# Designs tried in a protein design chat: VH-VL binders against UPF0128 protein PH1314. Part 20

Target 1, 225 residues: UPF0128 protein PH1314, of Pyrococcus horikoshii (o59052)
Amino acid sequence: MIKMLEGYYIIENPGVVPAERRFRMKDLKAWGYDLHLGTIEGERAYFISKTGERHEGETYIFKGKEYHVSRTQKEIPENARLLARIIIERGNPYLEVWLEEEDVKFPLTKEDPRIILKRIWEKEKLNQLLKHVRAVGLTTDFYKDNVFTQGIPLPYEEYPPKVRRVLREVKDIHRDLTGFGRFVFQYFGEVDKMHNYRLYWTLPTLHLFDIDIANEVDKVLGMLD
Short names: E, the ipSAE of ESMFold2; O, the ipSAE of ESMFold2 at other seeds; V2, 0.75 times the mean of E and O plus 0.25 times the DockQ between their complexes.

## First folded at step 4 (VH-VL)

Design c09 (framework fv_zigakibart; at its last look DockQ between E and O 0.03; V2 from the best seeds 0.00; counts 0 for: pae E 16.7 > 2, grease 26.8 > 18.9, SAP .561 > .496, placed apart)
Fold by ESMFold2-Fast, scan of step 4:
Structure c09 (fold): chain C 225 residues (1-225), chain A 122 residues (1-122), chain B 107 residues (1-107)
Amino acid sequence: as target 1 above (225 residues)
Amino acid sequence: QVQLVQSGAEVKKPGASVKVSCKASGYTFTDYYMHWVRQAPGQGLEWMGYINPYSGYTKYNEKFKGKATMTSDTSASTAYMELSSLRSDDTAVYYCARDYEWLYSGDYFDYWGQGTTVTVSS
Amino acid sequence: DIVMTQSPSTLSASVGDRVTITCKASQDIYSYVAWYQQKPGKAPKLLISAASSLESGVPSRFSGSGSGTEFTLTISSLQPDDFATYFCQQYDYFPYTFGQGTKLEIK
């Protein structure tokens, strides 16, 4: 059965830079600091703060700015701007980006990002996409020596090798989706009491991508025994 | 220390193919993109594309799509760039170059190979 | 494609001079510009990234500035070792593109 899944919308305060203007490092840091990958459960969205607290998809305040996470357009505050959404048809994700009440000219690639996402999904096995999501945003069983400073990335050489490889794969996907050479990454990581390595990151587009893709992948895997 | 050592000069006829190698040492080969940049005699630099040596993912400048093929051999820490259907205007020095840092920016290149001169003449 | 235009194409100067090389992008690229130095027969060497960030080991007489569409590389007091060709590169959007180069030669 073909099932359409409405994606997450990341809504920032009214000062957001329009998507047809290219994102700057400062803007991306402000949008993503201390925001973890969320989860879709039924009709609700959840996200986890840097302290490990789990919150329903509502207004979240970090670094003095107010942000909203919404699963549907109907939940968007009137004074906020829609940033992006992912629409997932069973096995076929689509990415659309909007700012300021107009369809956005971003990315500037000649191909629609929805078509690029569809090609990525069709070419890669769901197991590869799950590998990317799990290594990036989900707890893993392997030990990690380095504990990342919250909101400040470690020097590249200090990342565990597997983390470096997965983040580069995510960068490749981002580049294929957007046409941008630049890749600005906002993240932090930790090692939990079980020696599980966790990487938290957010970027308006990648955060939405990871949440929606992870949910769809988990649904498919739940059908496998 | 980090080094990128390229294969020697090549002289080819129009219509032939050439395969340039770039052997990396002094760092973990799979942890950095490898880019290819060419420079025609007396001209500027032209970006051709990159390969992610860990995944094998490649991204080409549209001008070289279908003409250049980038591959890598992880066990040998070597990247390859093959250029097919050579024309006289493919005469250039071909460089491999490692990306600096992927976290904060796009790609600028901190280490370069010494270059491989490819001459295409009848 | 983003076109990077450098000026001047050739610049003649004497040791001790202050020299300025300009790079103009055909569209806004913020600060995603790198500068390279290339000596005859050698590969390019990275000098500056992110428009103004001096790379380790590069002499402090080199500096970069600018944002948006106009960028400048400055050498505050030219030394004999600085006679070379200089290239700017944008890394904001694919394909990555370089300026055509500025040849700095002795007067």
Scores: ipSAE 0.351, ipTM 0.754, lowest interface PAE 2.3, mean pLDDT 62
Fold by ESMFold2 at other seeds, look of step 5:
Structure c09 (fold): chain C 225 residues (1-225), chain A 122 residues (1-122), chain B 107 residues (1-107)
Amino acid sequence: as target 1 above (225 residues)
Amino acid sequence: QVQLVQSGAEVKKPGASVKVSCKASGYTFTDYYMHWVRQAPGQGLEWMGYINPYSGYTKYNEKFKGKATMTSDTSASTAYMELSSLRSDDTAVYYCARDYEWLYSGDYFDYWGQGTTVTVSS
Amino acid sequence: DIVMTQSPSTLSASVGDRVTITCKASQDIYSYVAWYQQKPGKAPKLLISAASSLESGVPSRFSGSGSGTEFTLTISSLQPDDFATYFCQQYDYFPYTFGQGTKLEIK
């Protein structure tokens, strides 16, 4: 839904914030992990380690248990799915990640999503996301204030075509990539070829762990710079 | 279906004014911006500006500011363009054209009126 | 103002020919180009938007390509109904501007 309220332009998609989501090996690697098949205390399991930390054939002790790496996976196994969800415990968000192979679940990690998102965004140089994130929970909030000359916000009819195209990109992200989103925008005009604007953007946190979606959001956040 | 029907041809003397109408049907008139485009004899197309028929807001190509006045009557689903202080070089076909985007200005045009020929001669 | 320059101004071709019409922008307009067909005494008809997106109901023999400053409209196998004048339009920045037109004639 698009709403125009007294100097604001609002783009909302009332879609679904997903409870869990499937991910690809490229996402797991962007999060900073290798996936291994091997044993934990002699039982066949999948598990992760930090990229480059453990090698095929290695046996090691971690948190009181013996791990053996039989093979480091190059791809998610064809009979498996890499899955993750955001849960809230004691007011704090956690990213839970597991591999599901033929209905058997192998827990991989449970970690603060803010730590993982920061790692991803730093490695991928997603500087708009890093600079403008304000809160992370089931949804993630961004706030950008790029106003150098402020007056009364302009009505939509005064927006230059490029600004209107940014709004379309946001609408398309909500429709095609995230399903849910809320974008609140104010535009104050162009001075010295610089756009003066303010925005607030709420997106499902789980989708920001998809590196392609994260890249697209970062690009759009910077389109008017 | 969507249709834009314009008023008939006009012959005017220099210094006069003319008001061209564009009646819309087959869609909700206030949901789409209405543009005006000029085509001089044997020449290409020139974008003149638009009106948002919901709010009445207008934007003009600077070339036509002071020459053209765009208005609309939402109860009649009709857009108007008035040309003032006519000169012989205002002789052209004038088209109304609907913006492609529902509730947005997408700035290209999916439906056009049949055109109104305005001839300015002594 | 962004100047859109079309070439050729007139193109003579036969039914069945592949024809290409070009449009050059005076600055980078990304992919914000539309193409129109206009027959004598009639209003323009939208064919393509966003440089390459074919409008619903337009025959598949029409295609568009390009980005930045150079854009093309191609008709893969010319039909009798295709003899008309063709215009490109940029919609990247105000004022919106059109190319001068390319008249496609029967050889």
Scores: ipSAE 0.000, ipTM 0.517, lowest interface PAE 14.4, mean pLDDT 89
Fold by ESMFold2, look of step 5:
Structure c09 (fold): chain C 225 residues (1-225), chain A 122 residues (1-122), chain B 107 residues (1-107)
Amino acid sequence: as target 1 above (225 residues)
Amino acid sequence: QVQLVQSGAEVKKPGASVKVSCKASGYTFTDYYMHWVRQAPGQGLEWMGYINPYSGYTKYNEKFKGKATMTSDTSASTAYMELSSLRSDDTAVYYCARDYEWLYSGDYFDYWGQGTTVTVSS
Amino acid sequence: DIVMTQSPSTLSASVGDRVTITCKASQDIYSYVAWYQQKPGKAPKLLISAASSLESGVPSRFSGSGSGTEFTLTISSLQPDDFATYFCQQYDYFPYTFGQGTKLEIK
């Protein structure tokens, strides 16, 4: 935990951003996809489509290959894991998603993470994430400026309990959910029953694809509103 | 609707500086990178670089490094591009252009300013 | 730097003609190509991104194709409004570069 210049409070977990992460069916559905078992060019495979776009028994052509849907999955198969990672190719971030059944990997998609995040946040009404996101790459940056007073930033010792609870929630998110993060906070006091504060929050982008983590971050961003 | 309005034409002497402005409206200024593109008389387009208005981060085409300086004023929703030590071959139309992508550099441009003609002559 | 070479540099055509403009990249840029139309005294207008994705509001007579190193812009039936200069742009590798332009003019 680092307290630096007067008027700033900094919460930093120096851990490493994990290269890949396991996800649940609820996450995949929140991203806007159905998971199918079937064939690609006659070979057994798992693959995705946009929710509602393809149905059991359907055969279709995608990028020059023939897909056949045998079964639309309700859950991730018990012998499989849904995995994803963020990669940077030629300066651009991509979310790569695959299903690993035993030792066999089935690529599902490779897409711009910003498209999927915006879709998730709009669908789930995560308005703080939508309003305050500033950059998306291997990490995602949030900036919120809720300062309406001309006072000076207060030291931590003068933070009211409600504000200290926000800081505790951030520490818990970094420790228990994301493993990495940087939160820079200034508090200017409560004026006319409104908290005046400014924050900058850097989190691993991959974790924001877990809908429960996204919800917690959104909740914390709005705790003082 | 999205609109980029640039400052008016400039006539400058060699050795002077010029600062072109690009005022954005119809969208959240800090959510999109702003690029600058030049077009010399009768010639093609040259990408000069960009600024991320949120962070102030800039990236320049090496050809313009040291010649161009890109800044922004978030409170005015305005991007700026300053050219220093002007020479006659800096005579061109300078465009601001909004990156297509929300929150990241996609590096192709959906909205352009009307252009600012900078003429450098004695 | 990736060199984008357009051909032809000037193309004369009549209303109703099918025209094709080619852009070649000096290295594999996958599908990271945009096409722009520019009329005299005006800013460029985005027509196509990702080699083949038509931008909203652009007439369906415009199409793009290609991948790797060779890309084409096609106008299936030329209209009077289409006489302009066309540029391809790669956005795969820094610095981003444009083709030298193809001036489409009336016969």
Scores: ipSAE 0.000, ipTM 0.442, lowest interface PAE 16.7, mean pLDDT 89
ESMFold2 (binder alone), look of step 5: mean pLDDT 93; pTM 0.943

Design c10 (framework fv_zigakibart)
Fold by ESMFold2-Fast, scan of step 4:
Structure c10 (fold): chain C 225 residues (1-225), chain A 122 residues (1-122), chain B 107 residues (1-107)
Amino acid sequence: as target 1 above (225 residues)
Amino acid sequence: QVQLVQSGAEVKKPGASVKVSCKASGYTFTSYWMHWVRQAPGQGLEWMGYINPSYGSTKYNEKFKGKATMTSDTSASTAYMELSSLRSDDTAVYYCAREDYYDFLTGYLDYWGQGTTVTVSS
Amino acid sequence: DIVMTQSPSTLSASVGDRVTITCKASQSIYNWVAWYQQKPGKAPKLLISDASSLESGVPSRFSGSGSGTEFTLTISSLQPDDFATYFCQQYNDYPLTFGQGTKLEIK
C-alpha cells in the first residue's frame, strides 16, 4: 500500500530549482535526521527518517528498494531549506508548501495533464485491487512478489503471475470510480503575485503549472466524479 | 570571474569593536552561503559560522556566539562580520569564503577572500 | 564536535618525491572531506572535494583517497610550487572542523 510521509517531503528538479532555495542535507543530519533519495514520477524526491530510528510498519517501497520512513513531528531547523511538509490530521492528509515571494521553488511541469491524471487514476485502481486481495485472504508471500512502485501501476505484462491472476478475476473493479473521489488533485494556491503559476497537490507529488496548463488541468478535473 | 575582496587591516585596543567586510562579485550574491573562518598567528583554521544572504539567517560555532555577529547587505553584495569586546586572543586573520553549490552535498569552500588582519594591542 | 587529526605535523621532502598526508576523523564522515593548500601570507585554496574529486585547475599530481574515518592526500611528484601547509576539512556535520595542518617544507 501507498504510504505517506507525515512531516517533511521535498521534490527537486536540478534544471529549475534556484540555488538560494536549496535543501541542506547536513543541517538535517545535525538535528538527527537522515535523508533517502528516490524519485517520484521522474523527479528527484527526498524521504526523511530520524537517524537510526526504525518503526515497524513504516516501510516504504520505492523502485524496488525498501526505505524506512519515520513520521516525525519534530520541526526541521530554521536553517534547513525545505520546500514542503506533509501533515496528517484525523485521516485528512494535506501538504504545506513554503514558497518565497517571487520565487519558483518547484520544477515547472510541461507534462500533459491527461497523462498525469491517467497515472493517478491507475494508482487508485491499484489501491482498490490491493484492498480486494487482502479481503480474499492472500498471504504475505503475495506481497513479496509485488513489484508495485509507490503505488504506480506497471504494464499488465510486468506484474507477477499472482497479481495478473487477481487482475483478471476482479476486472470489474476497473469500472469502480468511487475511489477517485478523494481530491487527489488539489489546487494549492497562487505561487506568484502575477497569477502566472498555480501549484497543485497530488499526493505524494507536487506539480507547478503555468496558468495555461493549470486551466487545462482544472477543465479535465471537472470531468471526474 | 568570482572574487571576494575584504576590507583592510585593523589595529584596535582591548574592549573595542571591529567590523570586517567582504565584497562579492562575479556571481549572484544571494545564491551562495558565506562562511567566516579565523586563523590565529601560526595556527590552523577555525570555522566561525555562516550567513545565508537571501534571508540573513545565520549559524554560529558555539565558541563565537556572543563574540561575532554576521550580517549582509544584498544591494551592495557585501557580507560583514563584527567582533565585539576585543581581547588580545582575538588577534587573527579573518577570512570570508563562499560555500560551493553542488547537489546539496556541499560544505567545502571554493572561493576565499584575501583575509583581514585584526590586531588587538594595548 | 568531529575532531580532525592530521599527520605528520611537519614533513620535509625534496622535489620529485612522493609525499603522503593523512587525516583521521573522530567518527565516520563518509566521503565528506575537502583538502586545502595554503601558501605563506595567502588564503587557502581548495584542492580536492568529496575525498577524491580534483578541483578544476589543480595539477593531476594531487590525489585524494579514503572514506569513513581515514583520508589521504598524495602528491605523486613534488614540485617547488607545492611547499605549503595542507588542511583537511569535514563537512558531514556542524560545526565545520579542520585538521591542524601539515607543513610541507623543503629538505
Scores: ipSAE 0.000, ipTM 0.415, lowest interface PAE 18.1, mean pLDDT 63

Design c11 (framework fv_romlusevimab)
Fold by ESMFold2-Fast, scan of step 4:
Structure c11 (fold): chain C 225 residues (1-225), chain A 121 residues (1-121), chain B 108 residues (1-108)
Amino acid sequence: as target 1 above (225 residues)
Amino acid sequence: QVQLVQSGSELKKPGASVKVSCKASGYTFTDYAMNWVRQAPGQGLEWMGWINTYTGNPTYAQGFTGRFVFSLDTSVSTASLQISSLKAEDTAVYYCARDYWDEYLGYFDYWGQGTTVTVSS
Amino acid sequence: SYVLTQPPSVSVAPGKTARITCGGNNIGYYSVHWYQQKPGQAPVLVIYYDSDRPSGIPERFSGSNSGNTATLTISGVEAGDEADYYCQVWDYSSDHYVFGGGTKLTVL
């Protein structure tokens, strides 16, 4: 099972691993992950588990091997790997997922013809929505500032019904983006591994979230939740 | 206050026609689409289609083409459903419901009280 | 055509939590709306776009939607909640609204 952050590690001393393999400890704790101290190459590191989970004898099973975590220093699993990277964009936390190899970035690229065609369609849909939003008197700053991530000046529920419906069309476009994102992941992974992921597109970045933290991320986005 | 008020119950013979009306008040009629929903006795809700109140263009679900006609009279904020060549299987409560006006995603925030149409010989 | 599956009935004791499910293939990609219908009355919108409540609907009504299941949750159930509940989506493939078969909630 590779869908969860449990069984993956971070380095307390960031000099030991490249920046693109590091998590911010503060963010992981804020999202409800427990961090258990161990070591990698003599440096202090953390083994990640979801908050509230308990194992007899402080033992974790990861990829078929038993690992013991305690207050005393313990070795981090040799086969542990980074599943995702945490990115903070415009005040909101996001995860960047790496498939197959730990040093391979998220595999969605504009070189995939299926992604290119669907992105063209989505851009046209977004242009139609932005024209409609403009017609109902929303500020130019709102739609120019990337409707998916930039701040809306009013709380969502304070917009007139017609405007809120346009904003919900944006949410539905997110679902369409999630759909073809899943299609790309079917190409790179088994269907069962896809089942537990939720994909978000925050222009200009694509983010894949483990389903276990997707709700927390949705709440932090603070736009339509 | 938004209200959708439908015409009264109808008792018709097979082969006759009926026209059910839905009068809207409390909002700008042409800003919201109007949907029609049928509920046969003891059955669930069945979507029949909708009409764009701004353009007058109707859209029918596959089972409701031919004998069913959606129409508007915008001067009195009224949507109407006409059923021709009535059959026993048309016996149902017919509801109008307000929705997004521009032929895209919405929800039914206000409903008419329903019109019972009974077709019997 | 897209199909929404609801259990025909759900029974719950007063004060407990009722959960009514709406099953659909990849329904998490759709926006789900919920309607309450009492005998002899027109349906009333209780949840729209998965989890939003209209003004006047008590906060004990909530909704969720993920994967293949959407759920209407009614906490602290009252006798007045006894009704038929219908889920609804807009089917992007056919450009049609689709209703679930309905669930009769009985408060005993």
Scores: ipSAE 0.000, ipTM 0.403, lowest interface PAE 19.4, mean pLDDT 61

Design c12 (framework fv_romlusevimab)
Fold by ESMFold2-Fast, scan of step 4:
Structure c12 (fold): chain C 225 residues (1-225), chain A 122 residues (1-122), chain B 108 residues (1-108)
Amino acid sequence: as target 1 above (225 residues)
Amino acid sequence: QVQLVQSGSELKKPGASVKVSCKASGYTFTYYAMNWVRQAPGQGLEWMGWINTYTGKPTYAQGFTGRFVFSLDTSVSTASLQISSLKAEDTAVYYCARDEFYDWGSYYFDYWGQGTTVTVSS
Amino acid sequence: SYVLTQPPSVSVAPGKTARITCGGNNIGDYSVHWYQQKPGQAPVLVIYYDSDRPSGIPERFSGSNSGNTATLTISGVEAGDEADYYCQVWDSYSDHYVFGGGTKLTVL
């Protein structure tokens, strides 16, 4: 079951998981990020890490409420309420949301801590997609024979057969990985100095959250060959 | 059956070059990356890098640029490691290894070559 | 550059439980794989994806991974378990594999 809030998702067990690896919230032995509402010492939240260390969380003020985003903790502060959690188990990020309806803000702003959790989740999903794409041979140098014109996308049918195959595989992988498919990968071509056409992909939906998309694209491109 | 079979041991003098080969069989060569791992005598495993078997593009770990070259001959399902200007410090067992994934998680080495000993001595 | 830290050696008596740690910053975000290497042989995968066992690996081998520490646990240790053990992760941010420095397990 998928429960969707605009800009947020609840996805459980994306993709195929063996029976012994079935994810259960109560049996979580993974880590991730937690969204909290509240504090424990004056104006600061101190959380206990899985290693037993005390850490100060990141604090945000939104609509007069104090929100904290921190690494998954063994203990939740007594005066804090857990609102949402990103859980990372064996490379698969899962997002679970416990927000009350009145806590949901529309439209979203860049100061909303839920946007930060969404961005972390999207990055983790992208990282898993890139690992799979590597296994099927998608790299920027794979497309040396494509007829992509700089800055001008071609209709799907006009791509070389090898490029079309990889685009289909990546699209299918993306659907499996993200479940509900609100991410969109856009491919565009550039002509390099060596007359090789390079394919880059972006997460165009990241701009909806006022994310520095250029910086995120640079990081993603740095991961390909 | 999946197999990775490496070339035999080499004894070289400093300044020479050596080429270690790793022949794959039992699977579609271009669907899996090939990794190289070095182990100096009495030392741990050191990842040297990997090569994309579809594109031929190598990625080298820190310390393995310049003298080390990964290459492929896809027509015979073979990956090769060439080391130029050999130094005594290059004395090691060199392994090739195929990576695999089970799900959307990270990759692991499911098949290893038997290793090739390269000895550099005067 | 991501770094994995292992103790250089661990000693255990036969039949007891050995625990070999692999430390890394937020290693719980990674999937950890473990290899066993006996003298003169290529490494053999004993645990993959933190806690899964390949076919043919005894049930006494188990793994865990959370926070900053992954652990390989060998219960009912046998003399044949003497070997070097290495942890490994794939760092998707850098597109690189990282090995730990290795731990020599001595029985008796």
Scores: ipSAE 0.000, ipTM 0.412, lowest interface PAE 18.1, mean pLDDT 64

Design c13 (framework fv_lutikizumab)
Fold by ESMFold2-Fast, scan of step 4:
Structure c13 (fold): chain C 225 residues (1-225), chain A 125 residues (1-125), chain B 107 residues (1-107)
Amino acid sequence: as target 1 above (225 residues)
Amino acid sequence: EVQLVESGGGVVQPGRSLRLSCSASGFTFSSYAMSWVRQAPGKGLEWVAYISHSGSTIYYPDSVKGRFTISRDNSKNTLFLQMDSLRPEDTGVYFCARDSYYDILTGYYEYFDYWGQGTPVTVSS
Amino acid sequence: DIQMTQSPSSLSASVGDRVTITCRASQDISNYLTWYQQTPGKAPKLLIYDASNLETGVPSRFSGSGSGTDYTFTISSLQPEDIATYYCQQYDNLPLTFGQGTKLQIT
């Protein structure tokens, strides 16, 4: 039922996404391993492994802002500065193959990281809409070990026009992003799991799994105009 | 500008092997995922293989899985399809096609914006 | 697998006619649908992507519409060079699948 969502995580404990300070998420169960996301201590992010070992993160600067990427004790090539690789320590070969490109330097794309970040900034209103959507406390189905145990998915076109616009814009932003920026949006969706609803996406589809979420979202979106 | 040229097609007997090539020019080959699509005589189109820009992610439909191998050489702007254990139902024109979206990460797929002219493969006794 | 069914399988029309071809998916494909044109002996050519977006350089007489499982391709005023077989394709999920094709003939 949910094999199409392979590559998404179960978030269970609080943590901080090292790629962007503002994001918060619980620790991940990825491909059979429980990992803890590090926290930011001063200007450095730390990754906590399944064994409790603490590992130093990397730092880079863009437009006067500092971004942190945590890493494990095992040497990771500087050209593979991808969050999913460092989080999935023993690896799911599908996720590591999806995210690590041999001999490709970061940024992983030909696109300037500034352009990727500008697209995120240009969608600030959409991000504000998503904050309001996340404020809605709705029950969601559980994703565990590649099996959903409850909940009923809704077809994309059954959502109100305002909700479909938001979902399509999130998908379009994700499609338009590459490398680091695309990664940030992947974790943005995973953070949504902590707010009583789930937003899942693969590059061809984006789907919300929650009965009646469309009604509550439309109500919240109506408050923004 | 963008050009894809296939070669390597021919007539072979069932159970034999054949290797197809596709030479790309007019774009940054290493930035695009590529696919092979075939068309049996008088029939429609059938997708048979996908490879990401780096070669790290590969997909096949069940009809060819375990018999066909897609690969690429980005230094030579060339895409390959190694076809083993060929069957009569593998007969058709084989097209190489470029994925429309700029695929820097492995696994992303969409539609095909450019196609080669195709190379014919006939599997018969 | 997502099955794509086109209607009709073939049709004949005159120059200047409005031509409509329909493509039906066995499940919701969220507008991840593309239309291709293939003239005899040639490779397919992209005409429309994301169900309704016209590819650059493609004449404006071609258009697409639809949602969910049902999609439509239209030629507003048929021209002689439009004689071809037309295919829809979904890219919502693997394996990528095509419709069986609609052969368009001009009388």
Scores: ipSAE 0.000, ipTM 0.423, lowest interface PAE 15.1, mean pLDDT 60

